# VH-VL binders against a6uvu3, part 16

Target 1, 145 residues: a6uvu3
Amino acid sequence: MDKRITLIGSKIAKTGNEFIYCGVLEECSECRFKKICHDGLIVGKRYRIVSVRSAKHPCIAYGDGVKVIEVEPSNNFTILIESKKALEGLTLSHSDIQCNNILCKYYNLCHSEGMPEKYKIMELHEKIKCPKGNSLIKATVSTIN
Key: E = the ipSAE of ESMFold2; O = the ipSAE of OpenDDE; V2 = 0.75 times the mean of E and O plus 0.25 times the DockQ between their complexes.

## First folded at step 6 (VH-VL)

Design m43 (framework fv_felzartamab)
Fold by ESMFold2-Fast, scan of step 6:
Structure m43 (fold): chain C 145 residues (1-145), chain A 123 residues (1-123), chain B 107 residues (1-107)
Amino acid sequence: as target 1 above (145 residues)
Amino acid sequence: QVQLVESGGGLVQPGGSLRLSCAASGFTFSRYAMNWVRQAPGKGLEWVSGISGSGGSTYYADSVKGRFTISRDNSKNTLYLQMNSLRAEDTAVYYCAKDRYDFYGSYRYFDYWGQGTLVTVSS
Amino acid sequence: DIELTQPPSVSVAPGQTARISCSGDKLGDKYVYWYQQKPGQAPVLVIYQDSKRPSGIPERFSGSNSGNTATLTISGTQAEDEADYYCQAWDSSTAVVFGGGTKLTVL
C-alpha cells in the first residue's frame, strides 16, 4: 500500500479530508516529529486522510495540537516536459528547460519543486507551445522508488 | 519586521491587462504560501488566489480562473498577479497577504497584509 | 460548501462589551480567524485559531468558537475600536472564505 503517516492540526484531522503538502517550516528543525511529519511527502502533492489516531501531540504550527494521520495520494502530479523527452521512455529525469519567466502561466508546471530526479509518465495530455518557443507536453506523472 | 509592498495598480479599460507585484521582506519568503485578496469599493474581502511556498501549487477563485495567473520568484522575494481580460467587477483594492504557515496548503490564514494597490477597470 | 454569516452592523457605547458573531455549518470543526479593518487601511489579524491574540493586540479582544458560531468579543470598547471586522475560515477546497463583515460603531 502507498499509505504514509504524517501529522496535521487536530480540528482538520478527519477521515476524508484532503490537503496539499507544502514543505518544512524553519521551526520544525528542532521538532521530535519532523521526520514522521515530513518524511516521504512530496511538495505540491495532494493527500487524502484515510485514518486518524485519537492522541494529540504538541506542535508549533497548531496551538491546539496535531494528530497522527494515515494518508494516501489523491491524484498524481501534473508537470510540463519537453515533447521530445516524452517519446524517450516511461521513466524520465528532470527537464533541461532554462527559463526564468515567472509571469508565464505555465511557470509552476515547468518548475515543480519536490519532484524526484526520476518519474514515470502515467498519461500524456495536450501539447503546449510556450512563449519562449519550447515544444512542451502536459503529463501526469508518478514517483518511482 | 515583516513588510509587504505592492505595486502595479492603475486605471485600465475593460478587456485590458495589468500585472501586480508584491515585494516581501523580513521573513524567509520561500517557506510561506502567499495570497492575493481584493476588496471592491465599499464592499467586503474576497480571496482571489494563493500560491504555495515552492510555487508548485496554485489556487484561484472561480471568478478569476482562466484570466488571472499567480506566480512568485523566490530568488527576488516577489509575488506576482498577472490579470488578463479585466472586467468592471474586477475593480478593487488588491492586497498581498502572507499565510502564517506553509507545510499544509489546505490550512490558510493571513498574519500580515500589504497596504493594497487600487485597480480600476472603467471605460 | 461553507458560507459565513455576520451581522452587518453592531453598535455599542464606549466602555460596553461588543459581541460580533460569525455563523457557518459545523464551523466549530474549523479554525476561525478575525481581522480588523479601519477606514483606508489594510486588515490586521486580531484573533487566530479561534481564541489566540497576536502580539500587540490589546487584551480586551477575545474569541470563541463552538457548534455553528464563532464570536469576537471586545470588552470595554474604545472609540479606536470602530472598524469593520471580518471572520475567516478554511474551506476543504483549499480556498479561504470570509464573512461579509460587521461594522462596529462606538457611539
Scores: ipSAE 0.254, ipTM 0.627, lowest interface PAE 3.3, mean pLDDT 80

Design m44 (framework fv_felzartamab)
Fold by ESMFold2-Fast, scan of step 6:
Structure m44 (fold): chain C 145 residues (1-145), chain A 124 residues (1-124), chain B 107 residues (1-107)
Amino acid sequence: as target 1 above (145 residues)
Amino acid sequence: QVQLVESGGGLVQPGGSLRLSCAASGFTFSRYAMNWVRQAPGKGLEWVSGISGSGGSTYYADSVKGRFTISRDNSKNTLYLQMNSLRAEDTAVYYCAKDRGVTFYGSYRYFDYWGQGTLVTVSS
Amino acid sequence: DIELTQPPSVSVAPGQTARISCSGDKLGDKYVYWYQQKPGQAPVLVIYQDSKRPSGIPERFSGSNSGNTATLTISGTQAEDEADYYCQAWDSSTAVVFGGGTKLTVL
C-alpha cells in the first residue's frame, strides 16, 4: 500500500513535511494508538506527509498531542551531485559533499538525511552555483535499499 | 539505564587540535541523533554540533563551522568531536547530549540525557 | 536566526511562585524545553514539549508556551530549586537554540 496512516506531533503535522521513521518507544506499549501509529512503517525509511486531520490526540512522545496524518514513502528525492558524475540512469554510491555551512540554502540538498548507500539518477535539473565553488547539479534520485 | 561518558578533554594550545569521544550505552544508539553542547566557565549553554542517527546529516553552530567535525561510529556506540584550529573562546565544558526527537525533519530536538562533561582548556 | 531572551535573574521567597520567561519570535509555534543546572553539575531536563514533566520532576514545576513567550512556573518554591534555568527551542530545522539562562535565587 502506497499511502499509510500514522500520527505525528501536532506542530510538525504539515502537508509536505518529510520524516524518517525511528521506531517505537517503550511508552508506546500502553498506547491505544500504537497499531495506527506504528504498523506498516519501516525503521529508517523516509515518508512524506500528504494530508493532515485536524483533531488532536494525547501522546506520551509529543506533549501537545498528535494528529492523524496520511503518508507515502519518499523513494524519490532531490539532491545535489557533482556535475561530472551526473548522468541519467547511472547508479552512484552515496558520498557526502564536504561542507559544514548549515545556513546555506542548498545544505539539505547536499546532506540528505536517510540517504541509502546507493541511488539511481532518475532526472537531472538545473546546475547550481555553489557558494564554495563546487560544480553541482540538482537531481531527482531513486533510493536503492 | 542510559549512560553517556565523555573523554578526551584537556589543555591544548591555541591553533591546536583535540578529539572528544562519548561512549553511549543503555539505548539503541543508531536510532537517535546526538549532540555536543558546551558551556564556558561562568557562562550559559551553547549548542555546538549535532549528527543524525545514521550519521548522514551534520549540523554546526556558526562559531565552529570549518573547524569542528562531528562524527559517530554506530558499531561502537561512540560519538566524536574533532576540534581543529582551537581558540581561547573554545574553552568550555563539553557535554555529550542524547536527542529525544522521534523524527528528523520535524524533530523536536531536546536532550533527555546528558553526560557529566569533559573540560577543554585552550591556553598557552 | 531566532534569539531566546530570558531575564538574567529572578528572586523569590520560599513558598512563593517563581515565573521564568523565555521570549522569541513566534515561539508558540515551536516546542520549548527547560533545563535546571546546579553548580558543577550537568543540566537536567525539567520540562519537555512546552508543559510536560519527566518522571521524577516535582509537580510544582509546570510550563506554558503561547504567542512569543514560554514560561516556566515553580509553585511553592523550595530552597532546593535554586539553580540556573535554561529554555531551549529548535530553530530553522538545523539548529538548537538556548536562552541565556536565568539564575533563580530563593531568599
Scores: ipSAE 0.128, ipTM 0.592, lowest interface PAE 4.2, mean pLDDT 81

Design m45 (framework fv_felzartamab; at its last look DockQ between E and O 0.22; V2 from the best seeds 0.00; counts 0 for: pae O 10.8 > 2)
Fold by ESMFold2, look of step 7:
Structure m45 (fold): chain C 145 residues (1-145), chain A 123 residues (1-123), chain B 107 residues (1-107)
Amino acid sequence: as target 1 above (145 residues)
Amino acid sequence: QVQLVESGGGLVQPGGSLRLSCAASGFTFSRYAMNWVRQAPGKGLEWVSGISGKGGSTYYADSVKGRFTISRDNSKNTLYLQMNSLRAEDTAVYYCAKDRDYFWGSYRYFDYWGQGTLVTVSS
Amino acid sequence: DIELTQPPSVSVAPGQTARISCSGDKLGDKYVYWYQQKPGQAPVLVIYQDSKRPSGIPERFSGSNSGNTATLTISGTQAEDEADYYCQAWDSSTAVVFGGGTKLTVL
């Protein structure tokens, strides 16, 4: 369930590797494999390679060709969440922390890329001292999809 | 069409701080990873830092970890580099570079570069 | 972490073929990118993913990558090709690495 078939450059087609899908590349607009390569993938979503077929296929975007891979959504992120919402096993709707302090050392944990609309809290870690006074805790979370 | 314009360079004393900015236009900024690459006078290119399209992942060269902070404001199409605890060896032209994508793995390369901004660290 | 080694300079007569090497441990298992930098200018991507040319790069530029060595080849080298050339790779530790650069002189 939730597994997809796609194609990726042969040199990075390894089980366990992850990538964020960024959409159809300009080089792919007339490719015979465009449908297989891109259908079913969501722009901005993180995927993990779970299997790799050994055969190489020609690809206009990759000079060494591509391999067929099976992927699943990557399901673990480290983020900051409000401490009062933080209970292991709880499912939350993702809501960005209302803060635009780009120079904050925690900025990337408050605005994690590839985050799904909903997530399950898998593990709680330490609270942090937010410069804006928010009560935040680090958590490992997992996708719900 | 793609334009990257760096600013904020200048002369600063060792131990000082400086913030670089890179104004981006001509592409959907949030879809692409961004990077800083520097070049000391008469020397080669050295990658400094990278940030994913939405800013959730940041990467730093060992030489700048703990001193430099990369960030982006996707609402302003602007990339930043906060440089603290500056040293003489940080003297360089700093380039803003656009990644073609932000796939994880061995995809990272830079298809457009700004013209650079000079940072000089001396007393 | 991978280290990329380039010769510091290469000289070629006009019309001859220039070859600029980039060496690293098992570099053929990675994608290699090449940048041209003329004096006072920003770098320009000339080869990506080992052997592909961006739009606007002349056909005389080509690339290969196998074993421990990637090579940028410029056939029929012209005076305007005189520049510094950098190879670049990315490893699984998420670091971006450049070679030390090669000054191509067209005499």
Scores: ipSAE 0.012, ipTM 0.613, lowest interface PAE 8.4, mean pLDDT 82
Fold by ESMFold2-Fast, scan of step 6:
Structure m45 (fold): chain C 145 residues (1-145), chain A 123 residues (1-123), chain B 107 residues (1-107)
Amino acid sequence: as target 1 above (145 residues)
Amino acid sequence: QVQLVESGGGLVQPGGSLRLSCAASGFTFSRYAMNWVRQAPGKGLEWVSGISGKGGSTYYADSVKGRFTISRDNSKNTLYLQMNSLRAEDTAVYYCAKDRDYFWGSYRYFDYWGQGTLVTVSS
Amino acid sequence: DIELTQPPSVSVAPGQTARISCSGDKLGDKYVYWYQQKPGQAPVLVIYQDSKRPSGIPERFSGSNSGNTATLTISGTQAEDEADYYCQAWDSSTAVVFGGGTKLTVL
């Protein structure tokens, strides 16, 4: 599914804003908007707001209320990929780098949250010096549909 | 009961490195974004870095980009800050701070703070 | 990012109302948070989302936010309320900005 309907806090309900979906709150069990708010969203996935409706609705999580928004999965990511696979315009299947060095300054680029299963390399940047000896290059990638 | 306990601070020379740790308990650690906020002696609060619940998204203040790395180990309920190329102006108490519970997570605001750990960068 | 301006100090007599302002361009379009910090201690969240109080925070603490100014109000100020107070703005999760802080003196 490309686009999803959900609700978010009134003051942050702006087109272009991106958020990571964190799941249902216990307090939402009695909420009449639970299904529309949470149905079809994937925990840990990053979404971008593409439209906002004007009406406000009550919410336990947001004291000034929530607005209905339409979201799409975020399309562009900056990640590290193996240099041998790095060709602009190439479509790759996502595979995390095998590394447990959580203190590495590149850790977040090797283990990007919310990455799609397949992506297209849009732009290649600098090569990085991997502490584990992997040959890696920074790339901007785009989701495929 | 939510507790955040920082460690790893100390005296270091300019250009040196330090690793800070924050041990978390009393909540489901992997569900919440975590942050580092610092305070230089006698000065105000400055946000340093934030990390999403699963660790895939990180964000940094411009003053520390390229020098500091935030990370987390959810299996150990521990948050880290790797600080490289330290400068005198990095001298501060560093606080570990927890994000509030919302179904849309982000680096937004801090409902619980640790006691802080002092980092002094001096020759 | 928005810059948040607070007065450096505010003084009030015990039992009187203290008001601490936090100003920024179109701040009323953003969520504002307030933290209390006593000497040698970590900050404590006292107001979230402009006007809400966390559990355990006395009802004498209240907040408002409109136009360009958010205000932390402490009614019937007590000696124990003497502290530094910081405002924080949050809009889109891309940055966290603190005000410079206000020292509240209860004389």
Scores: ipSAE 0.458, ipTM 0.740, lowest interface PAE 2.1, mean pLDDT 84
Fold by OpenDDE, look of step 7:
Structure m45 (fold): chain C 145 residues (1-145), chain A 123 residues (1-123), chain B 107 residues (1-107)
Amino acid sequence: as target 1 above (145 residues)
Amino acid sequence: QVQLVESGGGLVQPGGSLRLSCAASGFTFSRYAMNWVRQAPGKGLEWVSGISGKGGSTYYADSVKGRFTISRDNSKNTLYLQMNSLRAEDTAVYYCAKDRDYFWGSYRYFDYWGQGTLVTVSS
Amino acid sequence: DIELTQPPSVSVAPGQTARISCSGDKLGDKYVYWYQQKPGQAPVLVIYQDSKRPSGIPERFSGSNSGNTATLTISGTQAEDEADYYCQAWDSSTAVVFGGGTKLTVL
């Protein structure tokens, strides 16, 4: 089973939220929760919160403490891909759309963090009108295991 | 101990170019996103640009988009900012700022700053 | 786009409590960070994650964040606390955002 127990900042501890695990902080070295917080997660991988416990625990890294959560790896992602590459069932190597406009409403779809190196296009959605004129299409992609 | 040392600042004419460097030490450089933050004389702090730990993602403020390029060489523990088409309003002390995160996720704040390097754009 | 608003200046007598506000829409739902900057120096992180103090920061520094306002509180303010203070947050649409800064004067 891919589900794991871990801890996360109280403000972001909500069912359905996703986060990218970034590894152990120096501050965590002597933390009594270090094992439960870190041992089950992989650096750079995106996880989805599937449940949250109500109790808060103190954390040196999160000022408002942490909550116990149950997570699973995110295997499906919604991203924008170049239209010329858009084919359902096709396997692609991930690369962000080359754009520096962080204020664009599509930025997160163009620059999705925690993406696997390779993914399979599972479903194509609507074409997106890129403000810069790029031909993009929204797609659901899945991690290749 | 974490150290960040900026260099490359100076006087440049409008339309000119300048390349800033930030030498980092005291931490695993590639594990953390890095940022440039600037401060015009007598003004507040303004985020300029950010780059992920391995350099795969770059981010820019609208004010510098298309003119500035952030990059890094993790083998040299160095952060760069290439500034082109400089304008008078780009005059500022430019700080190298260490992020707490590899990505731009849960942690977007700067736990360490360099002393800054002054860039003056004037005719 | 999130905007952070700070008062331009705050004055306090030595030993008194200084409070610097940082206002923004639904700011309480975000983490706020505070930086101290003394003249001619680089900013120094004094509060992270709303209320957490980095190592080396005096206990008289504290932070809170609820509703639309984050507050940096300095209890028993000392002369050396005279500085500019900046709040900071981030938004998915605007990346990193700083407040305009507050000059704290210790009278």
Scores: ipSAE 0.007, ipTM 0.585, lowest interface PAE 10.8, mean pLDDT 89
ESMFold2 (binder alone), look of step 7: mean pLDDT 90; pTM 0.923

Design m46 (framework fv_felzartamab)
Fold by ESMFold2-Fast, scan of step 6:
Structure m46 (fold): chain C 145 residues (1-145), chain A 123 residues (1-123), chain B 107 residues (1-107)
Amino acid sequence: as target 1 above (145 residues)
Amino acid sequence: QVQLVESGGGLVQPGGSLRLSCAASGFTFSRYAMNWVRQAPGKGLEWVSGISGSGGKTYYADSVKGRFTISRDNSKNTLYLQMNSLRAEDTAVYYCAKDRDYFWGSYRYFDYWGQGTLVTVSS
Amino acid sequence: DIELTQPPSVSVAPGQTARISCSGDKLGDKYVYWYQQKPGQAPVLVIYQDSKRPSGIPERFSGSNSGNTATLTISGTQAEDEADYYCQAWDSSTAVVFGGGTKLTVL
């Protein structure tokens, strides 16, 4: 039910590939494929290709053409979480870390786009050194259950 | 036609700060990712930073993470690069560059470039 | 992380075919772009998505990309083609990587 139809460049239209949806180009306003390409996709969200159709279609964004693909949301994300909340198998409600240090090299991992409201901690990785002194650990999380 | 004009470069001491601006015209600025690419004197091109059309997602080369901040003001059609804790190795011409591929992955290639602004980090 | 390797220089006689390589792990599975830069000027996109020419770029410029190597080919090379050439690829979902550049000399 969460599967979507969209189009992507022919070279990268391979089952198993993941990509982040980044939005629509202005040139797409006149495109006959606009609704198929863009409807129901969330900017910043990661998707995984589960099937590819063989036919190529013209596209202003991809000179080698695009193929119709079926995608589903990728349920795996890498984020930073507070070490005190970091327990493999634990399900947490996502709340972005409140931090205005936009110069931090970890900023995007603390403020991940496309995160669901709830996620399960699948695997814990290395701790990072937070410039603000927060105790943070890198984790792979899943939106499944 | 598409035009990108950089400004804000100059001479700054090591450890100092500088803010670069890029004024964009000729396209719907908020719909395209924007990038900063630099070139040290006599050397090659090095991607520095990228920002999504909305400004919600930012990316940095490892060499500048924690020191540089990319931002944009879509109401003014302007891209910024705040550079802090500058090092001699940051001396370069800084180009702003328009991303062409906005659909997927956001930062694939640059169809238009500004003329660049020189940043010199020296005492 | 992908690294793109270009020869530092290539020399050809006028009218000869110049070939500039760009090598990287599994590069043929990615789109490659080529930029021309003349002294004191900003880079100019000459090839996008492996083999496509922007409007205004002469037909003598062509590109290919297969396996681990992309190639920029300039047929019937002219003196005006003398420049630095850079390849570029997408490294991950968000990162951009440039090759080290190749100085093309037309002797």
Scores: ipSAE 0.303, ipTM 0.662, lowest interface PAE 2.8, mean pLDDT 82

Design m47 (framework fv_felzartamab)
Fold by ESMFold2-Fast, scan of step 6:
Structure m47 (fold): chain C 145 residues (1-145), chain A 123 residues (1-123), chain B 107 residues (1-107)
Amino acid sequence: as target 1 above (145 residues)
Amino acid sequence: QVQLVESGGGLVQPGGSLRLSCAASGFTFSRYAMNWVRQAPGKGLEWVSGISGSGGSIYYADSVKGRFTISRDNSKNTLYLQMNSLRAEDTAVYYCAKDRDYFWGSYRYFDYWGQGTLVTVSS
Amino acid sequence: DIELTQPPSVSVAPGQTARISCSGDKLGDKYVYWYQQKPGQAPVLVIYQDSKRPSGIPERFSGSNSGNTATLTISGTQAEDEADYYCQAWDSSTAVVFGGGTKLTVL
């Protein structure tokens, strides 16, 4: 139940559409709408559009304009989990993998932004080879709540 | 100023594995989603995989799901594609491509591309 | 799940206008992007968001998108415009779709 207001390009401003927020563009740094567009959104997190307002507003990033939208966090994302916990349909409490190796190519999947406290395993993907020796597998998970 | 340089391509046998790298420079790498797009000899462009700036959201084309793994190391400004269980139909030039938009997933487009690296899967 | 259809080839004489179509169901409700690819080279973005040109792309390149068809127009076509052209659109939150490509020949 975490609704946010933001602005998005007119042709993609449709209820049901999802997007991953990627952060502020350079040209947005002095935009009067920067706070409304970007505040409260988490980089790397997926959002779903739940309502769209009809009026168009000028935007540097979208030449045909933007519309005000209301978004909610989407309930699906990809993470790494321990293979011994990897059962489709299982609900897990999140705990970050204890690892400080920021040069690891899997670091961001082990330490994903906006991780919920609980999630359900929806789909299992490939196993990965952890440099630290952990037995890990990629999974698509759904948030609880 | 923006540059993407792919490496790691080569000749592999069917069932083999290969790891591609893309070294990025000239922009704040961690802020932008990155993609792999391939092109078979004499054919059109096919999107393969994409990864968000943080690495927390990953998508694959159905043709590679379960065999290919996209990843990134933001401290090294490098994008990777681990390719396993390679098939003859995976033969293509693989391009590293940068997303422009600050909202990734609803629409994507690629403002910069690398020169590509050739992967040939043949015996 | 949109499919993008382009003609396989278009031929024009130097100085004439080339028009390359990209057709898909309700394509005018989506943003369309165009890439130019010359032999042995990576694709280059020439039109984004239906009709906008990136810095450095000549004014002779223009785009439109309405109904079911997007069009890349090259006015006063020059020899250096000879290339393959690909349209691209979004079809879902997880998919990217390219057209099959059009080979533009300037003879």
Scores: ipSAE 0.262, ipTM 0.660, lowest interface PAE 3.3, mean pLDDT 81

Design m48 (framework fv_felzartamab)
Fold by ESMFold2-Fast, scan of step 6:
Structure m48 (fold): chain C 145 residues (1-145), chain A 123 residues (1-123), chain B 107 residues (1-107)
Amino acid sequence: as target 1 above (145 residues)
Amino acid sequence: QVQLVESGGGLVQPGGSLRLSCAASGFTFSRYAMNWVRQAPGKGLEWVSGISYSGGSTYYADSVKGRFTISRDNSKNTLYLQMNSLRAEDTAVYYCAKDRDYFWGSYRYFDYWGQGTLVTVSS
Amino acid sequence: DIELTQPPSVSVAPGQTARISCSGDKLGDKYVYWYQQKPGQAPVLVIYQDSKRPSGIPERFSGSNSGNTATLTISGTQAEDEADYYCQAWDSSTAVVFGGGTKLTVL
């Protein structure tokens, strides 16, 4: 199930919390935990905490220390997809909608972070009014392992 | 050496629109989440909106949802706030604020702030 | 969700210790951040993650966070420390929330 072990700040190390992994910080270059913190995590991918260990460890990035956590890829996202591709149960390859309108209120749903290469459409929601005239619908999608 | 410079503020009538910009320098802009925080004259700080390092995730305070849009152009090192349907209670100094980006995600606290740009919504 | 309560003002004589509280339900379970704001200026981060100082912030600034209350402590308070101070809390399940601010007067 691709559970991964990593370390995160002790006060945010709670089962059910999600985060997007953003890569290593400059301060981590000399950290004895760098390998366990970073190996196996994909930059831009969303993870969910599934278990937390009780012991605290020192960390330069978190003054209160860090705890060992187990994470797995987050499974469900809300995104916009083309209506003609919108069929519940269908598996799609992820590709961003070709649009450079960064001021659009729907931009983040069209260009969602942490999306896997393939996902399955779980549930269709409402259609949106696209400023570019694209026929788009909100969908809850699930990662496939 | 980190610098954030806001612009685009001014006097606007209720129902009007303004677009704020924040020019960033002295750090790798594309690696950090960015935020807008406002302060009404004589009042406290209020978080308005945040955007992830890539621009793919945006977050808004309930008071501005549906009216304001945060965006960024990483090729220009610039953060934007499009403000529509402005109300008298939106009158404030608007600060551009840099997240101290954690490698684990988009946490919101602000290690550097711009000097702010005043938005006055008045008839 | 969480509401952060600060005293509106605190007065201290030069050289004395100033303590500014920030209270919220189960605040000790969250990371707290403190900002200093002088008139006409942008806020400056003075404490992050409860108790850590950014580079350039004097050692007289310290922080703590336990139970329902976080505290910013300024030992040997100087005239230049006169400012408004704001606490802030956030974690992955909590929206960004600021306290109402505390005006520190050094007289």
Scores: ipSAE 0.339, ipTM 0.701, lowest interface PAE 2.7, mean pLDDT 82

Design m49 (framework fv_felzartamab)
Fold by ESMFold2-Fast, scan of step 6:
Structure m49 (fold): chain C 145 residues (1-145), chain A 123 residues (1-123), chain B 107 residues (1-107)
Amino acid sequence: as target 1 above (145 residues)
Amino acid sequence: QVQLVESGGGLVQPGGSLRLSCAASGFTFSRYAMNWVRQAPGKGLEWVSGISGYGGSTYYADSVKGRFTISRDNSKNTLYLQMNSLRAEDTAVYYCAKDRDYFWGSYRYFDYWGQGTLVTVSS
Amino acid sequence: DIELTQPPSVSVAPGQTARISCSGDKLGDKYVYWYQQKPGQAPVLVIYQDSKRPSGIPERFSGSNSGNTATLTISGTQAEDEADYYCQAWDSSTAVVFGGGTKLTVL
């Protein structure tokens, strides 16, 4: 299922959290968890936490300990989409909202740079109030390439 | 010892562009995520942008998305911030700041900071 | 998204205990970090992961984090501790959040 096991700080070990793996630290060279913590992860790749084990384990990098987590690769990002097109599980072709209001606090979510041509709606969040009257909702979407 | 030295600040007109650099030494640069944090005169700290250790992922504060571009050259131990379409509210001291963790996400914190470089956007 | 609230200023006499609060919704479920900034200088990390002290930071600095409030405590406050103090926390987004800062005056 492309799932991997690793360990992460206890307060950030929460399902749904995403992170980019950055490689081992020097202090990890003698760590008994080095193999479990680092093997199978690709440096620079984004992962999403899909499950968390409750037990804490000692860690030199985290004084309050680490928890075992299960992760999967992620291409998720947050955008604003028209509410009429917003249905969880739906695949959409990218189409920019016609808006020239660069002073809007939501402008960057409406006009995200690097948008893929197609994306799948993974989760719907809150609706926002658009100054130009568009009916918009925040969504977590994923690339489907 | 860790050292971060910013450069490239200066006076620019609204709508102008500027590129900041941060020269890093004393640690394995490619291993750690790097960030830009700014501080407007007399104001508090505001995170601007971050980049993963190998440059594959970038994050931006909503206030700068689409205008600023963070990048790095691991062979030169240098971090960059390309600032376009500058606004008066971008006036600030810009700090280069180093992450500590082997994972990079919203739990970032900064164990070392450069001394900062002043950017003034004025007409 | 989480907002971190700090008092704008705290005053303390030399030798007294200074306490600087940082409040946010369910902050005790997050790691909190504290930075000291003196005039004309870059910030310096003084507390990481709620209560841990970096090498070189005097033991009079301590931290706690529970419920909705994190606290930076400076015991036997000295004149050299006069500075601005900022808390920082993680939230569930990819954003970094700083508190507004607290000016500590040691008179």
Scores: ipSAE 0.375, ipTM 0.661, lowest interface PAE 2.3, mean pLDDT 81

